# Ledger of designs, part 3: VH-VL binders against StAR-related lipid transfer protein 7, mitochondrial (STARD7)

Target 1, 216 residues: StAR-related lipid transfer protein 7, mitochondrial (STARD7), of Homo sapiens (Human) (q9nqz5r112to327)
Amino acid sequence: FQSSGVQHHPPEPKAQTEGNEDSEGKEQRWEMVMDKKHFKLWRRPITGTHLYQYRVFGTYTDVTPRQFFNVQLDTEYRKKWDALVIKLEVIERDVVSGSEVLHWVTHFPYPMYSRDYVYVRRYSVDQENNMMVLVSRAVEHPSVPESPEFVRVRSYESQMVIRPHKSFDENGFDYLLTYSDNPQTVFPRYCVSWMVSSGMPDFLEKLHMATLKAKN

## First folded at step 19 (VH-VL; from t1 with light chain A50K)

Design u1
Fold by OpenDDE, look of step 20:
Structure u1 (fold): chain C 216 residues (1-216), chain A 120 residues (1-120), chain B 107 residues (1-107)
Amino acid sequence: as target 1 above (216 residues)
Amino acid sequence: QVQLQESGPGLVKPSETLSLTCTVSGGSISRHYWTWIRQPPGKGLEWIGYIYYSGETRYNPSLKSRATISVDTSKNQFSLKLSSVTAADTAVYYCAREGRSYFWDYFDSWGQGTLVTVSS
Amino acid sequence: AIQMTQSPSSLSASVGDRVTITCRASQDIYNYLAWYQQKPGKAPKLLIYKASSLQSGVPSRFAGRGSGTDFTLTISSLQPEDFATYYCLQDYNYPWTFGQGTKVEIK
């Protein structure tokens, strides 16, 4: 365990100018929602909508980037540690690109109905730039029609960038999670804020704990 | 089990600097956040600030201009200095360790506290 | 700074009683709330973190509930050792702030 000066400061947002694909016109500025020791939460409105895009800048110091990354790719393991998962299945795999199409059904807070997501997931390891990237985007798939049992989320995007402090196999990294979705309902702002400010940290904490457990 | 112990003068004159040290035993000061909290007699609790073992600090804005927290990893200690003290700074001062959560902050270990009285 | 208001400031109860203490935040703090117990002449002791998570070693008779602005600490059956002052703490935003405290006294 190299006592390397592990920076625990979450990274600052650099690229505030990256517009959302859905954003036509003036790029909205990121607004800080939470400022904590190990993470910062930012949001910006999505132009033409009542929705927000969110960014979480955070740091972990006690797990490796690779461990953290691998746990996120393990859908079977996620079913064990994420109690909100009703269903999580890989329905298609592209061997060439490594892309996967997933069907994800998740609990929502009462009294909201459960939501299901169909999305493509891709990941990459950029050794030259010393980063890992995981990207998910909602798609339609003929083998996963909509069901009356769940509300289909049609607009979903998630991107996580992991930047090691040192290497992929040494403890410590910064991460940037960019997230947006439309749960197909008009949520009061306070509900959305709750989901992000409480739900996201809860998820990340569980993910972190799952990573620690997997390491042992 | 980690133990914390406050030490310093129990009496400080007005306009002087209050100096306290927290000694950590039973565990390393490294990779933890350490906090100072005070409680005036018969009153509630006030967060003063924290320090990470690397030296990163954050202070209550009400005390930022007067409070300095430092850490000495070699001695397994961290300290509080509060300048220009008045009678209002009379309190029991506690040092505490913060929990390990990356998202929620709480104090899982406390010193016994030390009373500091500001009086001429 | 976020203000935390506890209610009541004090209460009298008997052993075996159910006791409920309320903490209200001046703004939404979601689940960024902790509860502490302080006995006379002693340091505070952590009871609950993350609004409802019971600290290890704390008796199950203690329960934290709530989210947003309204939180409660419940002691299901008051024990002799539970007579103390209780404080809530928000850690949502800096500076972290405590409630003014609730003193639980013997009836």
Scores: ipSAE 0.804, ipTM 0.884, lowest interface PAE 0.7, mean pLDDT 92
Fold by ESMFold2, look of step 20:
Structure u1 (fold): chain C 216 residues (1-216), chain A 120 residues (1-120), chain B 107 residues (1-107)
Amino acid sequence: as target 1 above (216 residues)
Amino acid sequence: QVQLQESGPGLVKPSETLSLTCTVSGGSISRHYWTWIRQPPGKGLEWIGYIYYSGETRYNPSLKSRATISVDTSKNQFSLKLSSVTAADTAVYYCAREGRSYFWDYFDSWGQGTLVTVSS
Amino acid sequence: AIQMTQSPSSLSASVGDRVTITCRASQDIYNYLAWYQQKPGKAPKLLIYKASSLQSGVPSRFAGRGSGTDFTLTISSLQPEDFATYYCLQDYNYPWTFGQGTKVEIK
């Protein structure tokens, strides 16, 4: 075959074996959690906490970047295919900047209470750099006070970059997601176990199916 | 339905290169992952590696220095070369297609297998 | 690499018996496990993926259970066509690895 492959290789965080020092103050050791064909997951400790930042590299070859982008933005459609969503509402929209504040309420597995998120998001199509970007961060909003019914997640941020293999309207793209939150759980091992075995794969399968049904 | 068929020499001398081809019929090689798996006589299965139709490969670390998988989309075929063979490489070699799931990895179609004996 | 250990290595059973085969992983693989059936001279056939999801066309007498490190395949009423060797496969992390197999023979 020819001298070079054309495939985009995943961006690999600098991760390896265990370090010789305790991790306090040494942020940059990524641990691979999952290494699969279309999905790679890394994590690293967040300094001064027992929490992790996560990084996902994923690939789809049978849907377009525009389909994938739009399905994630469509809150009414999300409520149809994601049974974990209790509430997902746009609370405020700045038409000049395109920033939106959302209230998202989601099931967590028993015995954990449902969690809610108040976050600002912004999204854009960057034609010059051939990518689509979605960015979110937890905020406070006067119209959405905390409720005893839900556990408010106060620390949350997410950045997703979507890069087409060809164009925004042809099948095939990579995405890179960097994500952290503090779900404030007393069952951290159970929560991670549920996420890895059920929550994440079920969500990803439903997202893919929802994206296929929403083809251009 | 997609069908896979292995072909190649059934006898290879020690230190030489084992070379097999898998021909795909009843479906396209495009947009799938294609896999080689082997089974020594009377023993279990060992994953060798895969190729994506566009050329991306991954190998079992135990074989990475000796194994090469390639694809020829114009012939709807993919192949395995295993260099520096010994008697330990005697096995039934299967080609297989991986399922299309973006998360769950399994082999949904298999060839009948071909026995390769290293003549030592 | 993740090591997969099956037990028993072989068993003898009669038609109609309930048969249980176990598979143990060297680390937590959550539910990333598949089961395959192989008859002599034939390629393996997928029975179960996702630890418990039955593949299309597989009889309902086959059931998979488990998570973490311990998994089982149960055949609730053994049929003549079920005499075969059974393999588990982990698909949690590269490299993907099989158990050494469990041969189910006629008693």
Scores: ipSAE 0.486, ipTM 0.741, lowest interface PAE 2.6, mean pLDDT 85

## First folded at step 21 (VH-VL; from u1 with heavy chain Y102S F103S, light chain Y32S Y92S)

Design x1
Fold by ESMFold2, look of step 21:
Structure x1 (fold): chain C 216 residues (1-216), chain A 120 residues (1-120), chain B 107 residues (1-107)
Amino acid sequence: as target 1 above (216 residues)
Amino acid sequence: QVQLQESGPGLVKPSETLSLTCTVSGGSISRHYWTWIRQPPGKGLEWIGYIYYSGETRYNPSLKSRATISVDTSKNQFSLKLSSVTAADTAVYYCAREGRSSSWDYFDSWGQGTLVTVSS
Amino acid sequence: AIQMTQSPSSLSASVGDRVTITCRASQDIYNSLAWYQQKPGKAPKLLIYKASSLQSGVPSRFAGRGSGTDFTLTISSLQPEDFATYYCLQDSNYPWTFGQGTKVEIK
């Protein structure tokens, strides 16, 4: 029989464009930039910019998928564990569709001005396909006009799929996160480097720790 | 503070299996990653692989076909088996604990090391 | 695999000297770099992780800097207990790899 403790490696993302081609019509390829014990991080250039889409494949074996899902939805708890959050509030809830519009204001590395996001999110537990899904994208909302205090991010998309190893209520799951934004100002290259070196890894670290602490 | 101690035979014949155990004291083996690292005499360090306390493993590709790491949580121990050894496997073998970070990998506690010599 | 190259391979210094050791990665490892100290006959000891974060219990005379491919470990005022071999470790991409070491000897 096979050796005990052999871990199945996560799937590699496809080496195809998924709709991201440069201005010359050339395919943009996912580049793996980190391969660590808990996650792999890829990036792909956004056509016509020096910015990137990011993709994370991660795994945790010490928290449940439901805990991980719920921590990301809990805006009051997020403000407690994410020191970068200046403001995070639900502007509008649609009980029929289950969609929510949020206003999120966050610090960026000095000397960058703080950014704000207005986005719609949807989330679901898909029992038939054994996964949990969180999807967000930038929108405009009349109750939250742009202001000179913050740099409004108008091109923001986030998609996370969480797949349990066993059940939603037992420890162990994989997740796939795809994320991009365009802060709509000159974005210095040190801030792009910051996203890979600190922004994404620190966020994932804090989220994991917050999920651990949220266990009853 | 957690303490780690390697144990096992110091001499192994070529083609046999090297077998080492690391005993953890002053702390629980649970909720951590546990690793083996080796250092040939007068040479640098080589990461062998790790095990999570629940059984998940990852190995250096150079050793993947020969190395097996296992854990016994009830004895607070983890072990390395390295099959089909040659003289190139002569080294000081260290066990170590990985830090709790999900985003960075580093070894915050080490055993004293044990020399294993592969010779006829 | 990512190659880690340290410079110099050895150096001689006196107590009180400022010592700088460099580590170069064969590709961008961002800030995923740790520094270890190893004294003869002993296991390595963690000094720095995340390129610049000081491990608990490590004296403040140790400092790590750098990102990308070029990293330094600086000892601001060398003490007798600091004569050792120093290794960098990259943890950006599997497999984890160490530099070949820098031996700091007494003049």
Scores: ipSAE 0.635, ipTM 0.836, lowest interface PAE 1.7, mean pLDDT 85
Fold by OpenDDE, look of step 23:
Structure x1 (fold): chain C 216 residues (1-216), chain A 120 residues (1-120), chain B 107 residues (1-107)
Amino acid sequence: as target 1 above (216 residues)
Amino acid sequence: QVQLQESGPGLVKPSETLSLTCTVSGGSISRHYWTWIRQPPGKGLEWIGYIYYSGETRYNPSLKSRATISVDTSKNQFSLKLSSVTAADTAVYYCAREGRSSSWDYFDSWGQGTLVTVSS
Amino acid sequence: AIQMTQSPSSLSASVGDRVTITCRASQDIYNSLAWYQQKPGKAPKLLIYKASSLQSGVPSRFAGRGSGTDFTLTISSLQPEDFATYYCLQDSNYPWTFGQGTKVEIK
């Protein structure tokens, strides 16, 4: 019985087809940016801008969906494992909807100024459909005015869908992260490369490691 | 410090299967990715494939149909089999350890390499 | 597969010279590039990873630069032990691919 080494292929993005029908009917095609062991990074241009939307399709087998999900909700723990975080605070909580408004300040590569984000986050656990969802969107909040110390990022959106292989409490899941922001600067090409290489992939790696550490 | 050593026959006949083993010492094979790379005489380097200690593998599409990488954690070894060899498979074969990064893949440790000649 | 093209294929230099090797990818590989040094009869040795990160124990005269499709390895002052063949490797997409190599020879 040749132990057929289970080739863990990261899940292929099934949903290639949700082409946002841009008004002119040209389906902006997703382009694969990186093909790594545990994830694939895709991008597509945002119409009318020089910016991109990114998607990460990934898989983990050594942590549970719940663990991975909970680590993302723990802002205090994030301050410990994410060295780029200058500030991360919940400024408002809505008890009815469960939504939270957060103020996030993060380091950017030198010589760029640090950026701050004000965003609302929501999360849901859909037991019927066996998925977890995390959604963040930039908002304005009167208690968090703009500061000359940081560059305010006004356009930020993040969506993560976690789909367990088995259950929320058993190791193994696929995830889809969709991300876009406008860091309010025209990035030279080399900066874009840095952001792609050191941004999302590094974040995900740190998040994974943080999850593993929290489990132990 | 981790050390890698390739072992296997230096001569293989055409159409036969090339079999090599890499023995890891000075460290555990666990929680690492291990890679095979080859270099034909006087030519460049070609990535063959990798294996994770759990058995997960990925291969160069050019060799996928012929290459099999396996791991034996109890022996702290991983192996390469290349079937249906031809003269084109004559090369120095290296085993290597990948650095610990999920986002960046590089080889921080190498074996000395072993020459395998395919000849009748 | 992503093609990696190194230039030049070979060069002659003297001790103390500044040497620059270029690696060009057929597509954007961002920073997923490593540089290796190989001496005759020896295995490759890692010099640079992530396009510009110097491997521990590698002399500071080695420097990696670049992004996107164009990358460079620079040796600021060539030493006798630096005469070797150099390879770039991309790990952005599978299969991983090496450049054809650049041989640095003594003038």
Scores: ipSAE 0.744, ipTM 0.866, lowest interface PAE 0.8, mean pLDDT 91

## First folded at step 24 (VH-VL)

Design z1 (from x1 with light chain A34S)
Fold by ESMFold2, look of step 25:
Formats: structure tokens, C-alpha cells, sequence
Structure z1 (fold): chain C 216 residues (1-216), chain A 120 residues (1-120), chain B 107 residues (1-107)
């Protein structure tokens, strides 16, 4: 009945979907797939799958790093500006570590079923190294069993590092986002690849606009 | 409504510098990306480069660093200089504004274009 | 640079016809494609962005479709004012590149 913290099982090892070596042990490299005015997007194959890990390097000069950081943490605001969110709630907060477990349910493009994620997140402002960090990883939580309504994503990792150009409270920063998951689908792999890559520009634009409108 | 108008000499001699100015009216140059695009007679369009109102630029590598774009926010203008021109640089030159999106590049407003002929 | 190939180079059609113009990219550009109309002696005009989003003020007879490498612009019922050259533009990867154009003649 008591609070149990953010993790109560060791995470299942990621399958070969997170592997970055081919069958001969050679490490695969990042391939740039988009080069746009505000961001670059790379991908890297996950060994033994047809899925990719993604990396984004982006820059904004019209919002502060603190605005950008806070907008991503505010789950109630996220539900207002991200129309893909069906459900996003904090299930548990560990007061010792500051970690949170969230349940996130999101639309996927037709005709794919909606997906849900149970993940732990941690976030910090590192004054000494002049950066803000957000990290997330899929976990299991007894209070959030799988539902037949949604496809549970079991392999999910996300890391964002935000570096100000000046200070956390002045406009201008760079960010680096690394992201992977395995959304499991019956659709052709070219459709899945398209949706993930095309969805990133839409997400980043909505996040930028939401950040511009935020008050801090 | 944002309106763009190109101005500059219509005739430039080979090896000289082509110089054009785009005047923006009915809107602010601030908070936007501004672009030069050209079209050789009877041919397709070629993106030259852009400038953000604060001065950041990016150029088509096909121009081999001959292009320079600048902005004067006090005059609500931006400019193109293309050095060492040849007959291959004869084209209609357009200035344009990039659309509202921060994640996509498309051109939602265009000037009327100005023909620049490179001839001896 | 990403090459954009349009087909056909030109076509003739009657008022009321359904016209389809294709644009093919030399690599995956996802949905990062826009379409422009250029009438003789005038600047290009934006019709479609993000592959399928109709620009405000553009008639609904224009539709964009496609993703990845293969894209189409369709005019569902050709009108006399649709005589023009049409261009696609990719914005997935610097530098931005246009297709070579498709001239639509109404006869």
C-alpha cells in the first residue's frame, strides 16, 4: 500500500532492438536523414531489427532554456498542446530520488492502434555543467497493467540535454535528443519509418510553439 | 499583407558583382527567414540561400561561396550579392519569405522578380 | 543534393479534366515537400506544403498526396485559370531543391 519508489523491478534487458553492432561485431554509424533550419535528425539501425534509434540536434533563439524545460515537464499543459496525447499522468513520485513514473497514451497515425508507455523519468538542472537534462526509460508498474485498448511499448528510452547559449533565463539554447522505442505494428516497415521520422518535425514545431506561449 | 519588391541593375557585366535589394512592406522583417531564389530564362527554380533577420545565413553550395545575403532591419530590407558572374547567372531573381513553420521550409510570399542579364 | 524529378514535362488537358502531376525524390524526404504554381510572367505561388496541407486561399480542387519518394499534385476539375507551370520543392535536407517543372496547357 506504501509508496514503493520509481523502480521496483530491474528493467528487462532491451532485446537486440537496441543493439548497434552487426553480426560481425562492427558498430553501426549515425546517418543524417534530415537537415533543416532549426534541427538535424540522424538515425542508426538497431541490430537485428528494421527499427532505428534517433538523434536530434536543435537550436532555438526565441525562447529560454527554462521555458523549454518546464513545458516538457508540465503534463497538464502537454495534454492541451499535444493533440496526440490521450492520457498522460504521474502514477507515482519517489520523494527520495525525485523520479516519477508516468503513464502516457498517445495516438499513432491511422490505421495504427494507439500506444501506451509506462516510464520512469528523471530531470535536473546542472548548474555546474550549465545544462538541463531529461531522461526517461520504460519500466513495469503493477498499478498500470496492459489494456487491450492499447499496444504497450516495452522498449523505450529518451534523453534530452539542453545547453543555454547564455543563461537558463535568457533566450537561446541548443538541445540534443536521443530517442528509441519499439512500437510493434502489423504495418509495413516503410510506413513505420515514415511515421516516426515525419512525426518528429511536427512534435518539435508544436513544442516550440507551446514554449513561445508559456509564461514563466 | 506582406509585400516584397526586388530592385537593382538589370544588366551586369561578366566577372562583376550582381547586387539586389528586397524591400519588405506591409509587415516586419523581424522574426522571419528571408530567401533568394532564381530562375534562368525558360528553366526551373534554384534556391540561393536564406537569412534570418538577426543575421544567420545558409547558402546553396552550388554557388561556390559566391553568394552573400545581408539584412538591414532599420530599412526593412535584405540584399543579395553574387560575385564573379557569368552568362550562366542570367536569371529572374526572386526574394521570398519562408512560411510560419519552424520545422518546414516553404515560401508563402514572393516578390515579383527582377531579370538580371549578364552580358558583355 | 536531393534530385527532384517531375513527370510529365508538359501536358494538355480540357476544362473539367482530372490532372495528375508527379514528383519523385532521389531519396526519402518523408513529407517535406511543397507545390507551387507559376503563371506566365508572375512569381510562383504556394499551393501545398507538408505534402498534403492546402495553403489558405487555394481552391479545394488542388490536392497533394504522397510520402517518402513519390508525390502527386492532383487538380480534380481543371479550370481555365489553372494554366501554369507547377513545381515541387523538397525541404528535408539542405540545400532545398525544386523539380524541373510541369507545364499544364489547357485546350
Amino acid sequence: as target 1 above (216 residues)
Amino acid sequence: QVQLQESGPGLVKPSETLSLTCTVSGGSISRHYWTWIRQPPGKGLEWIGYIYYSGETRYNPSLKSRATISVDTSKNQFSLKLSSVTAADTAVYYCAREGRSSSWDYFDSWGQGTLVTVSS
Amino acid sequence: AIQMTQSPSSLSASVGDRVTITCRASQDIYNSLSWYQQKPGKAPKLLIYKASSLQSGVPSRFAGRGSGTDFTLTISSLQPEDFATYYCLQDSNYPWTFGQGTKVEIK
Scores: ipSAE 0.672, ipTM 0.861, lowest interface PAE 1.4, mean pLDDT 85
Fold by OpenDDE, look of step 24:
Structure z1 (fold): chain C 216 residues (1-216), chain A 120 residues (1-120), chain B 107 residues (1-107)
Amino acid sequence: as target 1 above (216 residues)
Amino acid sequence: QVQLQESGPGLVKPSETLSLTCTVSGGSISRHYWTWIRQPPGKGLEWIGYIYYSGETRYNPSLKSRATISVDTSKNQFSLKLSSVTAADTAVYYCAREGRSSSWDYFDSWGQGTLVTVSS
Amino acid sequence: AIQMTQSPSSLSASVGDRVTITCRASQDIYNSLSWYQQKPGKAPKLLIYKASSLQSGVPSRFAGRGSGTDFTLTISSLQPEDFATYYCLQDSNYPWTFGQGTKVEIK
């Protein structure tokens, strides 16, 4: 009587299909931060972080899209009108794509250390759709190593869409700026306030003024 | 230096329309935002609305249905009309110029103000 | 609408005193704040804009500070001409709203 030892195969651990709960990324609702005459500032929290993404919807009527666009591309001119710029240099240019790698060092409010950004920027003019696009994204570049002098911002994204009211060369356009970065600091509330109040709005104002000045 | 002067009736009957004009001198009304603000006697300040020289307006929601601001660039004037007035609309009315800023708004120049009393 | 609360509603001070007035917003207004001085029977006068920028011609004894929801106007050494009512204004969101005012009276 050969006792057929029923090898109780241990129940295969039910692969808990950790249901990738598709974190249906609860599209965090945009919150209006500022409602101004020329722009509206919105923010939404970035999931899993203490950071925010910002959107600026704005309109100008006294400068052309092209002028406004060109001023943003002119790094040398920016050094003149943006006092927060410590350094702004084009490190590399790709002739094929038209993309540029830039090294940007900027002042931060005291007592924060200055931050430096290495990012690629691309721009396009879409005549068919009557829009201009400027995109920047943080990258690493071997020619721009981190320095102990500055805090490297490793996460940075900016996108601006410019939509002319009429044409690229006539006054008037709407723009949408989407911006996010990780300045590698837990911003005290006052710093966040600074960034919102003295950062983006001030920058846009200065940019606008610089555009006006360049026109003349 | 820019000067602002309010003008209009000091007395308005209930349910009537309050009408005020601000005359700007010493500078052009062009390329500026112009604002109306009121202050009830012994109370604080209330923003009514603004107008840009191009005619763009924005109003306090509390008064939007009754307030109309207009501009006459040829006369270097802007005006306020407030319809269906009540005693609650009794106030000193000020016209003001907004400072030039894309991001920050403030009133850098004010008229002397004009008292408007709503009474039967 | 954003509510602006000033404190105190009134204060008594002497010439030479340091006076501090606080303005609190019901939400973050960042630096979208201006300060005004109003004397009896007169229109308000701009003192500070953008929370801390001194208006041209305003004495340096006036200083604006703060961010977010809490802002202060400081008069470092009160002068006889400084007895007045002070108002803060937020311009962060429409409608623009003033604080209820702070009356600075002579002690």
Scores: ipSAE 0.733, ipTM 0.860, lowest interface PAE 0.8, mean pLDDT 91

Design z5 (from y3 with light chain S92N)
Fold by ESMFold2, look of step 25:
Structure z5 (fold): chain C 216 residues (1-216), chain A 120 residues (1-120), chain B 107 residues (1-107)
Amino acid sequence: as target 1 above (216 residues)
Amino acid sequence: QVQLQESGPGLVKPSETLSLTCTVSGGSISRYYWTWIRQPPGKGLEWIGYIYYSGETRYNPSLKSRATISVDTSKNQFSLKLSSVTAADTAVYYCAREGYSSSWDYFDSWGQGTLVTVSS
Amino acid sequence: AIQMTQSPSSLSASVGDRVTITCRASQDIYNSLAWYQQKPGKAPKLLIYKASSLQSGVPSRFAGRGSGTDFTLTISSLQPEDFATYYCLQDNNYPWTFGQGTKVEIK
């Protein structure tokens, strides 16, 4: 699971019993699944599957947006704080566009085998709109063919938007994360339940702790 | 180990403001979320609200119009004020520390509790 | 608000017995459940959080299980200090709510 990319949907989505009023989607409603002190979590079904797209709105007041942004980009640091990572490396970087292709191998909960992702990411600091953006999407890359050691995830999207309360270098910000993937499991109920019970909350906790501990 | 101690008047008149202070020792107040919980005599527990040292608060909707939680980092204390009290506010009041977690809310340390009686 | 229902409301047991207490949520709370022990005249004490994670310093005879709406607290071999009232707490959705309690008494 990749901690990147948030789609900004103004106004803030109203995902309880009402549909998303200003989202581009139709016929599907966001269901609130958690309402905790640091974040709210919603999900909505992906048509024709037993899978969900997830959305997180979260707030931290004890770290800066720049710290939070940079921790997510630093692949060597990610390997230190995220014990689920087996492998995480940059395969290719396009200097013109700033896009990067990464290979990410991660543990999945028992009894699921480890999964690997090949994805392109792009990130930016939008000074005019006072936000930071991370976007990732699954791709194929000839240098990283599928291996029998891991289950290749072929459908993956992640979008994160970070909005400071003050500036990029002062404590306090909100973020919006939109995320989906297809883990290709024969245990779809278990995987969906795991994502809400452990996957997302544990990732967000570890990311926050890692951001607090960041040296830069 | 962190220790929490409630203090304040044990008797409050109806319509007045209940005011309690929790003193924290054996740990810093600046790291955790700090919580008030109450228990009417012989009854169950009710969450009142919490404060983070940066000033962020959240309250039980049933008490939101009357409850105020504040923190004094220099004294390592946090406080509860509950306005316009009635006999229904008679309870043992506990202060508690929320365990350090961004994603789960649980109370890993509690004060001994103090009975506050609302009576004419 | 999410309603938490415990059963039984009370039980009698002897030292050495295996005791099981249940807690049922009015909606899916995944694993966002904690268990507390309260002795008469004392504050509650955390035993289990995140449905099954044992709090530091709590004996391993306490075990939490469950997910979704149905949860259990098991004491594998009851000790004299375990006679108390036990509460569950959900932290999936604001506001946080407690169960009504289960009193474990000496038989």
Scores: ipSAE 0.665, ipTM 0.841, lowest interface PAE 1.6, mean pLDDT 86
Fold by OpenDDE, look of step 24:
Structure z5 (fold): chain C 216 residues (1-216), chain A 120 residues (1-120), chain B 107 residues (1-107)
Amino acid sequence: as target 1 above (216 residues)
Amino acid sequence: QVQLQESGPGLVKPSETLSLTCTVSGGSISRYYWTWIRQPPGKGLEWIGYIYYSGETRYNPSLKSRATISVDTSKNQFSLKLSSVTAADTAVYYCAREGYSSSWDYFDSWGQGTLVTVSS
Amino acid sequence: AIQMTQSPSSLSASVGDRVTITCRASQDIYNSLAWYQQKPGKAPKLLIYKASSLQSGVPSRFAGRGSGTDFTLTISSLQPEDFATYYCLQDNNYPWTFGQGTKVEIK
């Protein structure tokens, strides 16, 4: 009954050409990895490395930006719905900036060792520009020394921008997630496939479901 | 259990529009993606397109200019129109329900299929 | 569009035989592959999704394996009801595309 002009197709990347120039000044092109109903996954090689940067363009219409945003901030709740989480703790909070340092330990596919991440996360709600931003970046922290039990991921970056279709409290938004990490290993092809398929896409699905569950 | 049933004319003349309807029973058309797939006699399967209950559609580029999928939530039906048909459009047409997943999709429920022959 | 190539196009087997069907994608589709069984005059039936996940109600003799570009469907012990045509489907990119099919016939 509502004018369903809503396209559930993820938005097309607008800034595909914004890439790092390699040493030769050539822009690394984004490659579409997956084209799904609710998201498109893109990747580009990181110059000088065997690693990729990823972008996910996605959309949801059945949850609010705020709900989706809040679930991502709730570390305790994440422990409940994300079975790959071994440990997830806030180890420090900055009162001024609102930033948090987190220690995250996660399962990796067998036979790979579990990885742990120490990262700072920041988030902001921009009412003027009608967007929410979540940013995470790997850091070192004296309270979280490396352990022989886990492989420390020293390079990790994640940025998510959420743009409501209407408002923060109405269903529907687009998001752009950009992320890269160095898991400190060369993945065989099957592991890469796993990481791409069972990694971020699976995570996003679980996150979405967790958001839906939290709403009810 | 959800059931799907295709209905429409079994014979269509060249250059005319093929029109089929899929009736869904045993469940609501809401919250699912609904798909049309066809299979020419003795050949493989071809994905035509899907529609979400909200009206969102996606088509195979090969058929995009000719295919229109619509949904009628009040009747728990969705339909396919294929314009300017030729003999190449002769096929068994299936309607199917897509399993819900943001990362993976599959057809978990199918109609029995209906043969549409394009002939003068 | 991603091309899906199945091999073989047809095979003859006996009850109890191990049957393996392969599907190759023209590009990396990771684990976005499903397998369907179709009997004559019937709609396809989902067997496996996500390359290796067995659909509920499908016998355990069916197994899907593979990732990237190469995938296999294995029937460990062919049963009389398994004589059919099998199709792989990729859903990694639109448009979704099927393999050309593999007909499993009675030897």
Scores: ipSAE 0.776, ipTM 0.885, lowest interface PAE 0.7, mean pLDDT 90

